# Designs tried in a protein design chat: miniprotein binders against q6w4x9r395to579. Part 35

Target 1, 185 residues: q6w4x9r395to579
Amino acid sequence: GHCSLEGGSFVTTFDARPYRFHGTCTYILLQSPQLPEDGALMAVYDKSGVSHSETSLVAVVYLSRQDKIVISQDEVVTNNGEAKWLPYKTRNITVFRQTSTHLQMATSFGLELVVQLRPIFQAYVTVGPQFRGQTRGLCGNFNGDTTDDFTTSMGIAEGTASLFVDSWRAGNCPAALERETDPCS
Key: E = the ipSAE of ESMFold2; O = the ipSAE of OpenDDE; V2 = 0.75 times the mean of E and O plus 0.25 times the DockQ between their complexes.

## First folded at step 5 (miniprotein)

Design P47
Fold by ESMFold2-Fast, scan of step 5:
Formats: C-alpha cells, sequence, structure tokens
Structure P47 (fold): chain B 185 residues (1-185), chain A 89 residues (1-89)
C-alpha cells in the first residue's frame, strides 16, 4: 500500500482517502505490530512557505527503541540527534540519496519511505502486504475500506479529519487547524 | 467554473508545459526546460489543491478522485524531471 503527504498539507491514506489538515505538531503517520522494536513513522508539520497552505511537512521521523532517524526539508539526516552522511546504514535501515532531489529510507521489514526535497518537501510511504489491516495513524488502517480511515488513536471512526488528526498528535502542541474551503484558492 | 473544472484546466496546462519542457530538454535548452518545469510544478500544485478543495466541499464523483490521482502522478513526474534538468545545469 501507498500513503502520500503532498502539497504541503494533503494526505492520501493507504485506502486512497484524501484529506487535508493544517497543524504545527509531530503526528503519528504509521504504527503497526509489523514494525520492529515499537517502531513508528511520524510527520512534523510547521508554519509553511508553500503556496495555498498555512502549514506544511518539514520533517519525517522514524522512531524505534534504537533509532530516531529524522529527515528534514533542509536536507539534513540525523539519527539520535547526530547528523549523518549519506548513504547511512544500520542493520535494518539504509538512508540514501536516490536522486539529487529525493532521499530514500529502505528497510528490511517492508516499509519504504521516499522523500522529495524539491520543489516541495513531500513524503511517500510504501508498505508491504503484511501491513494490510494492521496499520494505525494518519495513513489510515489499510483495510480496503475508506469509510473508517479516520479511526482515532482510541479506535473510534470519525466523520471529519480534524478530530482524527488531533488524536494522532505525538507531543504537547496545539490542535490542528480546521480550515474552511477557500472559494478563491 | 467548479473547483473540479479549475483543477482540470490547471492539470491540462501543467501537462502541456511539461511537454514543452521535455522538448526543450531534448534540444539541450536546459535553462528553458527548468523554467517550464518550475511553472508546471506551480500549476500542478494548484490543480491538486483545487481537486482536494472540491472533495472537501462534497464532490464524491469518481472522476474528481481520478483527476486528483493523475495530478499527484504528474507532480511526481515533474519533480523527477526538475532533478534531471538540475543535473545538466
Amino acid sequence: as target 1 above (185 residues)
Amino acid sequence: DTLREEAERLYEEAKKLMEEAIRAFEAGNFEEAFELAEEAARLILEAIIKAYEAIWEGDTDPETFELLREALKLAREVAEFIEKVEEEL
């Protein structure tokens, strides 16, 4: 399955449900029993310079008991707070420059992350079929049904994105902004 | 025009600019190719935004979702092309 974070503030879930939010927090994109060592993929959003977006993706984080790999829009890659030269390799994870504008984090456990650095910082998450029905977070539950893709961290299916997004905040920060449709955008 | 119609128009214009950018690149005009591709990136981003806004306003037409997916695909292709052009500059 494929989940994307594009255009500053847009998310398309593994079940292909699109939605938008504006927030200035770290959010859990993906939690799953299939990730080793209590691993989770997270997205950091902050105030944006991207057109038509109040906030945008500024970093993607892979966090486990052993690693905190941060890939930022500034093209800096760190693990556990220390900057790393690419290619950077651990036992199960390799981060490398796939192209001059794209970084890839390849793993041995069925998760792949591609980050576009330019012209807009964007992320693409790919998971293997073993993740089907076993994901939680902003990327949805990967069960083939879009109607429950807004399942909160408490297991409740919401009809709107705002409560869903807020339930997946990883940290003590403001609630995501609710946005009204802009007819002149 | 509806938000979907605006998104469609922006998508088609971005696609046309990319065809021009590819022709400029093949002719060795890398600076022109870069400028055309950057403009295509701006338009495709706007198309994506308008397509999402249409969905947010309740447009559940399968064609709107199809347009969004095609626009997202083109955005990825534009980004890859810009990288290729930058290597030649």
Scores: ipSAE 0.000, ipTM 0.160, lowest interface PAE 16.3, mean pLDDT 74

Design P48 (at its last look DockQ between E and O 0.03; V2 from the best seeds 0.00; counts 0 for: pae E 12.8 > 1.5, placed apart)
Fold by OpenDDE base, look of step 6:
Structure P48 (fold): chain B 185 residues (1-185), chain A 89 residues (1-89)
Amino acid sequence: as target 1 above (185 residues)
Amino acid sequence: DTLREEAERLYEEAKKLMEEAIRAFEAGNFEEAFELAEEAFRLIMEAIRKATEAIREGDTDPETFELLIEAYRLAEEVERFIEKVEEEL
């Protein structure tokens, strides 16, 4: 399964359902029992302009019982608040520079994260087939059915992205807004 | 063998299995294709584990990183193929 965060506010789920939202919060991208130690992947969005529609991804966070790995748009990688040099190694996670513009978080448990640093901060999440039907969050449920990708944290399938996205907030933040716009704009 | 060398062997084995899986699929042997692909995936994930472990242990050789990247690419390919095979089962 492939999930992408692109263009500042666009998401494509594991099931290849595209949608857009505007929010300035931390959201759960991926939770799964297949992630060890209650692991979860999260995305941090912030304002990129004065308009409510001007939001962008500013960081990606992998959070577990042992680690809080943050990859930020300024190329700073931290774990539990401490800056780390690349390549950075944990027991089962490695963060390294893939290219001049891309960082990669590689794992031994079927999760891959590629972060594009420039010109736009974007993230690409890949999970193995063992994750099928066992994922939740903004990246969807990876079950081959796009119609139920907007399943909230409470297990309710929504027809629109707004309530769906809001349900996956990791804190008290402004409500997300839906806007259908050209991904190229 | 080093961890990298082990990972390389696993990668190559996975690649071979994937090729066999593709041939099986083209022949209409979908069950066989599925089994081969599943095994390929298991091997490639082990390769990833080994390569990751190498890096964790201090292997900073660019070839190791490249292997890891290639292994993930293959994993993605295998995954897509499995999904394709499942449609035929």
Scores: ipSAE 0.020, ipTM 0.248, lowest interface PAE 7.4, mean pLDDT 88
Fold by ESMFold2-Fast, scan of step 5:
Structure P48 (fold): chain B 185 residues (1-185), chain A 89 residues (1-89)
Amino acid sequence: as target 1 above (185 residues)
Amino acid sequence: DTLREEAERLYEEAKKLMEEAIRAFEAGNFEEAFELAEEAFRLIMEAIRKATEAIREGDTDPETFELLIEAYRLAEEVERFIEKVEEEL
């Protein structure tokens, strides 16, 4: 399955449901029991320089008990807070420059991340078939049904993107919600 | 055609459809404006995909970078226009 984070704030889930949001925080993209050592993929969004009202992706983070790999729009790659020269290899993860504009994080556990650094920072997440029906986060649940792709961190299927996105904020990050009110189902 | 040339054609086609959509909207033909704007959005998202593929394949020409940036700006403009049209339907 494929999940994309494109432009300032466009997301397409593993079940091919497109949505857009207006948030500035660190969000959980993907959690799954298929990720080793309680691994999770996260995305950092901040206020965009392109449009005053738009947010943009500024970093992607892979966090586990062993690693905290951060790939930033300024082309810095760190693990556990230390800057790394590419190619960077751990036991299960390799980060390398695929092209002059793209970095790739390849893993042994069925997750692949490609980030476009220029001209717009974007991310592409690929997961193997073992992840089907076993994902949580902004990339959806990968169960072949788009109607429940907005399943929150509490397990509730929402009809709107804003409540869904806000439920996947990481840690004590300040909330940045859409101003328009979404009707309750 | 190169991927960039395909993206440029799609982008220009989307711009022309948006000009038609705006004219339809100003004439009070809201259903026509909606259909034209939805087609423009489809074309602009295709242009974005083609430009992104070109960059991924190694096209670092500033014109290709600018095309991707402008395509996203047009996509946002089309989305705002569709929202306005929906208010009139």
Scores: ipSAE 0.135, ipTM 0.554, lowest interface PAE 5.1, mean pLDDT 79
Fold by ESMFold2, look of step 6:
Structure P48 (fold): chain B 185 residues (1-185), chain A 89 residues (1-89)
Amino acid sequence: as target 1 above (185 residues)
Amino acid sequence: DTLREEAERLYEEAKKLMEEAIRAFEAGNFEEAFELAEEAFRLIMEAIRKATEAIREGDTDPETFELLIEAYRLAEEVERFIEKVEEEL
């Protein structure tokens, strides 16, 4: 399954449902029992500087009980707050420079993250088939049904991206702005 | 086709759909304009993905980067158009 964060503010779910949002927050991209140690993949958005309402992706975070790996747009990779030289390996995670413009986080548990650093900071999430029907977050539920990909953290399917995205905030942040449009609904 | 060539095709197709969406909007066919613009948006996002993958696989041609940036700009234009159309629905 593939989920993407493109254009700084655009998301395509594991079931291929695209949407856009603006918000200054950290959001849950992916939670699943398939991720060890209560792992979650998160996305950090901040103001883009173009207008008062527009935001863009500034970092991707893998968080578990063991690790807090941050890959930021300034090309710095940290784990638990400490900068790491690449390639960086733990028991089940490897982060390395795939190309001059791309970093990759490969794992033994079926998650792969590719981060494009330039010209625009983007992220591409790939999960193995064991994740089918077992994901939550901005990347959707990976069940083959695009109509319920906007399922909130409370388990309610929403018709708009803004309500869905706001439910997946990690932390106390402003709600997503009204200008968001869901191109599929 | 190469990934760059696919991205270029998708981008150009999206531009054509957007032209059609604008004509439908001007004619008051707001449901048609909405559907055309949403299809254009889907194609633009796929073009972005393919251009990004081309770069990841080693394409360092400035034209590929330029296409990626142009596709993002068109996506923003299409989004604003969709918002405008939604106000009429």
Scores: ipSAE 0.000, ipTM 0.249, lowest interface PAE 12.8, mean pLDDT 80
ESMFold2 (binder alone), look of step 6: mean pLDDT 90; pTM 0.909

Design P49
Fold by ESMFold2-Fast, scan of step 5:
Structure P49 (fold): chain B 185 residues (1-185), chain A 89 residues (1-89)
Amino acid sequence: as target 1 above (185 residues)
Amino acid sequence: DTLREEAERLYEEAKKLMEEAIRAFEAGNFEEAFELAEEAARLIWEAIRKALEAIREGDTDPETFELLIEAYELAWEVRRFIEKVEEEL
């Protein structure tokens, strides 16, 4: 399945449900028992100017018991707070430059992350079939049904993105300002 | 309290609520089991948020990462339990 974070604040879930939100927080993008060491992929959003109504992706974080890998918009890659030069390899994860403007985080457990650094910071998440019906977070539940893609951290299916996005906040941040993409528009 | 101490307190409270939820479920008190598990889910995700905020603010203590991992595991277990309870309602 494929999940994308594009154009500053647009998200397309694994079940291909597009939406937009505005927030200045760290959000759980993907959590699953299929991730080793209870890992989670997270997205960091910050203001894109003086208004909190316009925000953009500024970093992607993979967090597990062993690793806190941060890939930021300024092309700095850290693990557990230490800067790393590419290619960077751990037991199950390799971060490398895929093109002059793209970094890739490849894993042995069916998760792939591609980050576009320029001209705008964007992220693309690919998961293998073992993740089907096993994901939680902003990328949705990957069960083939878009009507429950907005399943909150409380396990409630919502019809609107605002309650969904706010439920996956990883900090005490202001509520996200929501602009849901209408696929029929 | 530090953010980690707050997260630990929330995590332990969520574990206690889940023990009560499981007992209620085994006794056939499905409505009570649902309510307890729903509150446990709220507390566990709050614990995760606090732990992640501590890490964001520079907490590199292995205990904080261990707490975060355990909290994620419990959150997944709680969701599975809630789905099971919903079948009985």
Scores: ipSAE 0.000, ipTM 0.124, lowest interface PAE 14.9, mean pLDDT 71

Design P5
Fold by ESMFold2-Fast, scan of step 5:
Structure P5 (fold): chain B 185 residues (1-185), chain A 89 residues (1-89)
Amino acid sequence: as target 1 above (185 residues)
Amino acid sequence: DTLREEAERLYEEAKKLMEEAIRAFEAGNFEEAFRLAYEAGRLIIEAIRLASEAIKEGDTDPETRELLLEAFKLAIEVYRFIEKVAEEL
């Protein structure tokens, strides 16, 4: 399945349900028992510099017990607060720059991420068939039924996006965007 | 739309280069496979850029979004193939 984050405020779920939201926080895009070490993919949104009421994607984060990989619109890749030169490899994850405008994060566990840096920051998430029916978050539940794609973090299926999106908030947006002040020793 | 047409042309060209890259890899020509796949990668990234730009500029045709998703899939395949080929170099 494919989930996309485009034009700063548009999301299309794994079951192909499109929606738009406004938000200035970090949100959980994808949680699944298929992700190792309590892994989760998250998106950071902030106010758009161009639009009064619009928000824009500014970073994508892969978080697990071992890694906190941040790919931001300023073209910096960090893991656990330390800037990394590309290609960057861990045991199960490789971040690779193919051109000056696109980064890819490949994993051994069926998750793939492509980030467009310019002209607009966008993200595209692909998951393998093992994730079917086993995802939760802004990208939906990947069960082949779009009517319950707005399932909140409390397990309630909503008819509209607003409560769904708010339920997947993860912490304070300024704190999530801040670079780690504890550089690895 | 010219942006979509150009993206589609680049997507098809990248697919053909990947077919050639896979054949080169199967023949043991790892350097050739790498060069072909890298070229395919550059074309597919440009196709993604153009399709994204078309959508940003108001293209609401479902075919444009489908092209973008297919280009994204091919980009991941290209990346994985390049990584695999690099192990042999």
Scores: ipSAE 0.000, ipTM 0.136, lowest interface PAE 17.9, mean pLDDT 72

Design P6
Fold by ESMFold2-Fast, scan of step 5:
Structure P6 (fold): chain B 185 residues (1-185), chain A 89 residues (1-89)
Amino acid sequence: as target 1 above (185 residues)
Amino acid sequence: DTLREEAERLYEEAKKLMEEAIRAFEAGNFEEAFRLAWEAGRLIYEAIRLAAEAIKEGDTDPETRELLLEAFKLAIEVYEFIEKVAEEL
């Protein structure tokens, strides 16, 4: 299954439901028991510098009990607050430059992330079939039914994207982006 | 050669889908316009990736760099159009 964060503020879920939202904090993109060490993928949004009303993706974070990998639109990659040169390898995760405009995070557990750096910072999430029906977050529940893709963190199916998105807010705002890479914060 | 040719093919296909998306939008078919533009966006992403990969692998042809720049321009146009269509949905 594929989930995409494109054009600054558009999301397409694993069940291919497209929606748009105007958020300016950190959001849970993907949670699943299939992710090791209580892993979660998160997306950081901020207001665009070009448009006062537009919001845009500024960073993607993979957080687990072992790792806090942050990939930002400025091409800075950190793990647990330390800047890393690419290719960067851990036991189960490799971050590398796929092309001059794309970074990839490949994992051993069925998750792949590709971020486009230019012309617009965008993210593409691919998960293996073992994730079917076992995902939560902005990317939806991956159950083959688009009518419940707006399932909130409380397990309630909403008819609108705004309530759905707000329920997956991780409590961190763009002003705190630098602190999100600090393991002592 | 092959990477650039595939990128160019995808770029041209994305342009055709955008022409169809614009026609659908003008006809008041907003769901169809959104679907077509979204598909164009996926093709242009792939074109950008392949063109950039060709350059990374040593393609120094100015046409490959020009294709990448034109693909960047089309990507911006696609997402601006999708934003416009979303207002009508």
Scores: ipSAE 0.006, ipTM 0.389, lowest interface PAE 9.4, mean pLDDT 76

Design P7
Fold by ESMFold2-Fast, scan of step 5:
Structure P7 (fold): chain B 185 residues (1-185), chain A 89 residues (1-89)
Amino acid sequence: as target 1 above (185 residues)
Amino acid sequence: DTLREEAERLYEEAKKLMEEAIRAFEAGNFEEAFRLAIEAARLIWEAIRLAAEAIKEGDTDPETRELLLEAFKLAIEVYRFIYKVAEEL
């Protein structure tokens, strides 16, 4: 399954449900028992440069008990707070420059992340079939049914993106706007 | 290389669907434009998956990596278009 974070705050879930939100926080993109060492993929959003009512992706974080890999829009890759030269390898994860404008984080456990650095910072998440029905977070639950893609951290399916997004905040940040644009609405 | 060949086929199919989606949008057929663009998105993500899998399995051909880059560029264009069309629905 594929999940994308594009055009500032546009998200398309693993079940292909598009939505947009406004929020300036760290959000859980993907959490799953299929990720080793209590791993989670997270996205950091901040105010856009032109309009302060718009938000944009500024970093993607993979966090586990062993690693905190941060890929930021300033083209710096860190693990556990230390800058790393690419290609960077751990036991199960390799971060490398795929093209002059794209980085890839490849894993041994069925998760692939591609980050576009320029001209706009964007992220693309691919998960293997073992993740089907076993994902939580902004990328949805990957069960083939788009009607429950807005399942909150409390296990409740919501009709609006705002309540869904707010439930997946990983940080102590302001709540998302009450009403959000849903491209499928 | 069967993975790269299939990725190329899906990429070209997605490009054709986007041309049709743009024409539908220009004709004021927003529902059809949205449907075609969503299908294009599905095909382009499958192309990305197959191209990435080929590289992971040892494909060192620069053409495969160029295909993957072009597929991501098309995916960005497709989602920008989907968002634009959704505003008319």
Scores: ipSAE 0.000, ipTM 0.126, lowest interface PAE 16.8, mean pLDDT 71

Design P8
Fold by ESMFold2-Fast, scan of step 5:
Structure P8 (fold): chain B 185 residues (1-185), chain A 89 residues (1-89)
Amino acid sequence: as target 1 above (185 residues)
Amino acid sequence: DTLREEAERLYEEAKKLMEEAIRAFEAGNFEEAFRLAFEAARLIQEAIYLAAEAIKEGDTDPETRELLLEAFKLAIEVYRFIWKVAEEL
């Protein structure tokens, strides 16, 4: 399966369901029992310009019990807070510069990530067949059925992208959609 | 030309380059396969950008959305192929 984060705010799930969202937070892109050491792939979004309703991808993070690999739009690759020279290899993960504008993260566990750095920061996620029906997050559940691709972190299938996106917030930040707060009195 | 028409042209050119890259790889010409695949990557990335921009600017044609999805799929296959070729270099 293939999932992509393109054009600043467009996402296409593993079941090929396209959507656009608004949000300025860190979101869980992919979580699966197939990822070693409780691993998860995360995406960081921030404002993309004058319009407060537009967002853009600014970093992709692979987090596990052992590693916190951050690939950011400023072309810095870090693991556990330390900048790394490319190619960077661990036992199961290799990050390397494919072209002047593209980085790739290859793994031994069936996950591949390609990041475009310029002119727009974008990401492409590929997972092997062992992930089928075992993924959670913004990339969907990879079960071959698009009607439940908007399954929230609480396990509920939603009809709208905004509720789905909000449920996968990983950071301490506001909901993707602004909501009125009711004053006490 | 519309953004969609230019994206379609680049997508088709990228597919042609990938066919050439695969033939070079099968012939054992790994350096040539690598070069052709990188050129395909450049074109497909531009196609994705233009198709996404067309949708962003109000293109509601289902063909434009389908083109974007097919371009995403091809881009991932291109980069997977580049990795495969890099292992032979």
Scores: ipSAE 0.000, ipTM 0.116, lowest interface PAE 17.2, mean pLDDT 71

Design P9
Fold by ESMFold2-Fast, scan of step 5:
Structure P9 (fold): chain B 185 residues (1-185), chain A 89 residues (1-89)
Amino acid sequence: as target 1 above (185 residues)
Amino acid sequence: DTLREEAERLYEEAKKLMEEAIRAFEAGNFEEAFWLALEAGRLIFEAIRLAAEAIKEGDTDPETRELLLEAFKLAIEVYEFIEKVAEEL
């Protein structure tokens, strides 16, 4: 399955359901029992420079018990608050520059992330078939049925994107807390 | 070149890399197989992006949609293979 975050504020789910949202916080893109060590993929959105009502993707975060890998639109990659030069490797994850405009995060557990840095920061998520029907978050439930792609964190299928998106907000905006509580940031 | 033509080129290159990755795996060269499959994944994902962009921009050619679906199928094959290779490392 493929999920994309494009054009600043557009999302296409694993079941190919497109939607747009507005919001300025960290949101859960993907949670799954298939991700090791309680892993989750998250997206950070902030206000766009061109309109006060528009939002844009500014960073993608992979968080697990061992790692907090942040890839930002400023082309900075950090893990647990410390800047890393590419290629950066951990036991199961490698982050590298695949082209002058793209970074890739490859994993051994069926998740791949590609981020386009220029001209617009965009992200593309690929998951293997073992994730089918076992995903939750902004990228949808990957069950082959687009009518329930707006399933909230409370398990309710919504007809509109706004309630769906708000339910997947990382409530305390972890980026702000990391700056204050992580001595390495 | 059109977005479709570039996506098609990347798709064909990804297929070739996957053939090389499978041969490396069968020869017991697991590290080489891993890196070849990883590169195939990079190319196939770029092909998907370009084909999807072409459709968004108004490409109504059935070949473009067929290419997108075939690229998704190859991407799944690539990630299944990477998982298999990772267990041997």
Scores: ipSAE 0.000, ipTM 0.099, lowest interface PAE 19.3, mean pLDDT 70

Design Q1
Fold by ESMFold2-Fast, scan of step 5:
Structure Q1 (fold): chain B 185 residues (1-185), chain A 92 residues (1-92)
Amino acid sequence: as target 1 above (185 residues)
Amino acid sequence: GDYEEWLKRAEELFERAIELWKEAVEAAENGDFEKAFELLMEASRLTTEAIRLAAEALEHATTEEQRKRALELLERIFEFAIEIYRLQEEIL
């Protein structure tokens, strides 16, 4: 299955359900028991530089017990906080430049990530069939049914994207939590 | 070979996605935003699958010429994804 993060704030899930969100936090894109060493893909969103106050993808993170690979819009690739020259290879992961504008992270465990660096930072996630029904996060559950693609971190199927997205925030994001708890308008 | 099959399938889905996007543009220009949205979402789905197939072609490429063609296709599909986003912004 494929999941895409396009145009800064547009997401299409593994079951091909499209949605858009506006957030300024780190979000869990993909968690699965198929990922080694408790692996997870995460997406970092921040405010866009444009006057409309849109948010945009600024980095993609692959986190496991062994690795923290960060690919940022600034074309910097780090692992565990240390900058890496491309091509960069571990035993199961290779990060390399596909074109002048695109990086790829290839893995031995059925996960592929392609990032477009320019003109707009975008990400494309591909997973093998072994991931079917075994994914959770912003990319959906990959079970062939789009009606439950907005399944929150608490296991509740939501009808709207906003509650779904907010449930997949990674760690503490005081700005996002403060916005959520401000009921006065 | 496998490369040619993956590449051809990617090109076919990409062409279909472009056709749907053109229909979505026309629907939006006529003020039919519901139809435009539906067409755009299907174009997005086909675009995502075209990216996967183009990436598979790249993985199965055995010559420099094959790699270059797969990369050029992948770049065109990513550029098209930006156009889908632009129309999505206008409609939503």
Scores: ipSAE 0.000, ipTM 0.160, lowest interface PAE 14.2, mean pLDDT 74

Design Q10
Fold by ESMFold2-Fast, scan of step 5:
Structure Q10 (fold): chain B 185 residues (1-185), chain A 92 residues (1-92)
Amino acid sequence: as target 1 above (185 residues)
Amino acid sequence: GDYEEWLKRAEELFERAIELWKEAVEAAENGDFEKARELLEEASELTFEAAILAYEALWHATTEEQRRRAMELLRRITEFIREIAELQEEIL
């Protein structure tokens, strides 16, 4: 399946459900038992300089027990906090310049990431069929049914994107989206 | 079946990518790094397209043998991506 992060703040899930959000945090894009060493793919969003209500993708992170690979909009690639010259190779992961405007992270475990650097920072996630029904995060559950694509980190299918997105926050940042239900009311 | 069409298209693009990579190696050996970069960029694009098509073939596979063949193609493509990256390191 294919999941895309485009136009600054648009996401299309593996089951082809589009949505938009205005969060400014690190969010879990993809968690799966198919990823080695408790791996996860994450997206970092920050406020757009054009409008305070707009957000844009600024970095993509692959995190596991062994690696913390960060690809930022400034074309800097780091692993475990150290800047890496491209192409960068580990046993299971290769990060390289696919074209003059795109970086690719290729893996041996059925995950591929392509990052567009210019004119706007965007990301494209491809996963093999072994991930079917075994994904969690902003890219959805990849079960062939769009009605439950907004499944929160607590396993509840939501009708709207706001609670879904907020449930997948990974950083120590405040809730970026208004909650539909007030807990005090 | 759809599997055969996706697999064939993936194999054809991958073969073309390998030929472009060989031309890039030759250009680099001749000291024409501008041509080598251009050819390698094209090879990289075709390799990514081949991977996408190979994943489509894997999705349309209905037998274990079909899944095995598509997975083997993906393995070869992943190994080839490493060779592309290695050449990029030498010329960039």
Scores: ipSAE 0.006, ipTM 0.313, lowest interface PAE 10.4, mean pLDDT 76

Design Q2
Fold by ESMFold2-Fast, scan of step 5:
Structure Q2 (fold): chain B 185 residues (1-185), chain A 92 residues (1-92)
Amino acid sequence: as target 1 above (185 residues)
Amino acid sequence: GDYEEWLKRAEELFERAIELWKEAVEAAENGDFEKAFELLWEASRLTLEAIRLAAEALEHATTEEQRKRALELLERIFEFQIEIYELQWEIL
């Protein structure tokens, strides 16, 4: 399955549901029992442009009991707060420069992440078929049904993206401002 | 090491991962799913190390031709990693 974070504030879920939001927080992008050691992929959004109403992706984080890998728009890769030279390897994860504008995080557990650094910071998540119906977060539940893609952290399917996005905040941040992307527009 | 050294190490480790995957396929065909899963886990781990070595080769590439060869190897390794995941899913 494929999930994308593009154009600063657009998200397309594993079941291909597009939406957009405006927020300044760290959000849970992907949680699954298929990720080792309580692993989770997270996305950091912050203010962009000349107006504080515009926000964009500024970093992607992989967090587990062993690792906190941060890939930022400044091309800095850290693990547990320490800057790392690429290629960087742990037991189950390798981070490397795929092209002059792209970094990739490869794993042994069915998760792949590609981060575009320029001209705009954006991320692409790929998960193996073992994740089907076993994901939660901004990337959706990967069950083949788009009508429940806005399932909150409490397990409730919402009709709008704002309650969905706000339920996946990690930490104390203000409520997100959102705009659902019309697939026909 | 230089570009050629990293690239050769990546290719050698990738070939070893492919051999483990073949053993896993054989174990699965014989109904030994526990052994198949263990072999696939080992193959996945070696594949990840091959990616690191190929990425080192990419970092040490000094010509466009060297960069292209390292990227082509990485592409092949990623395609192979998908094969590992597909078999792991089938035998769950």
Scores: ipSAE 0.012, ipTM 0.418, lowest interface PAE 8.6, mean pLDDT 78

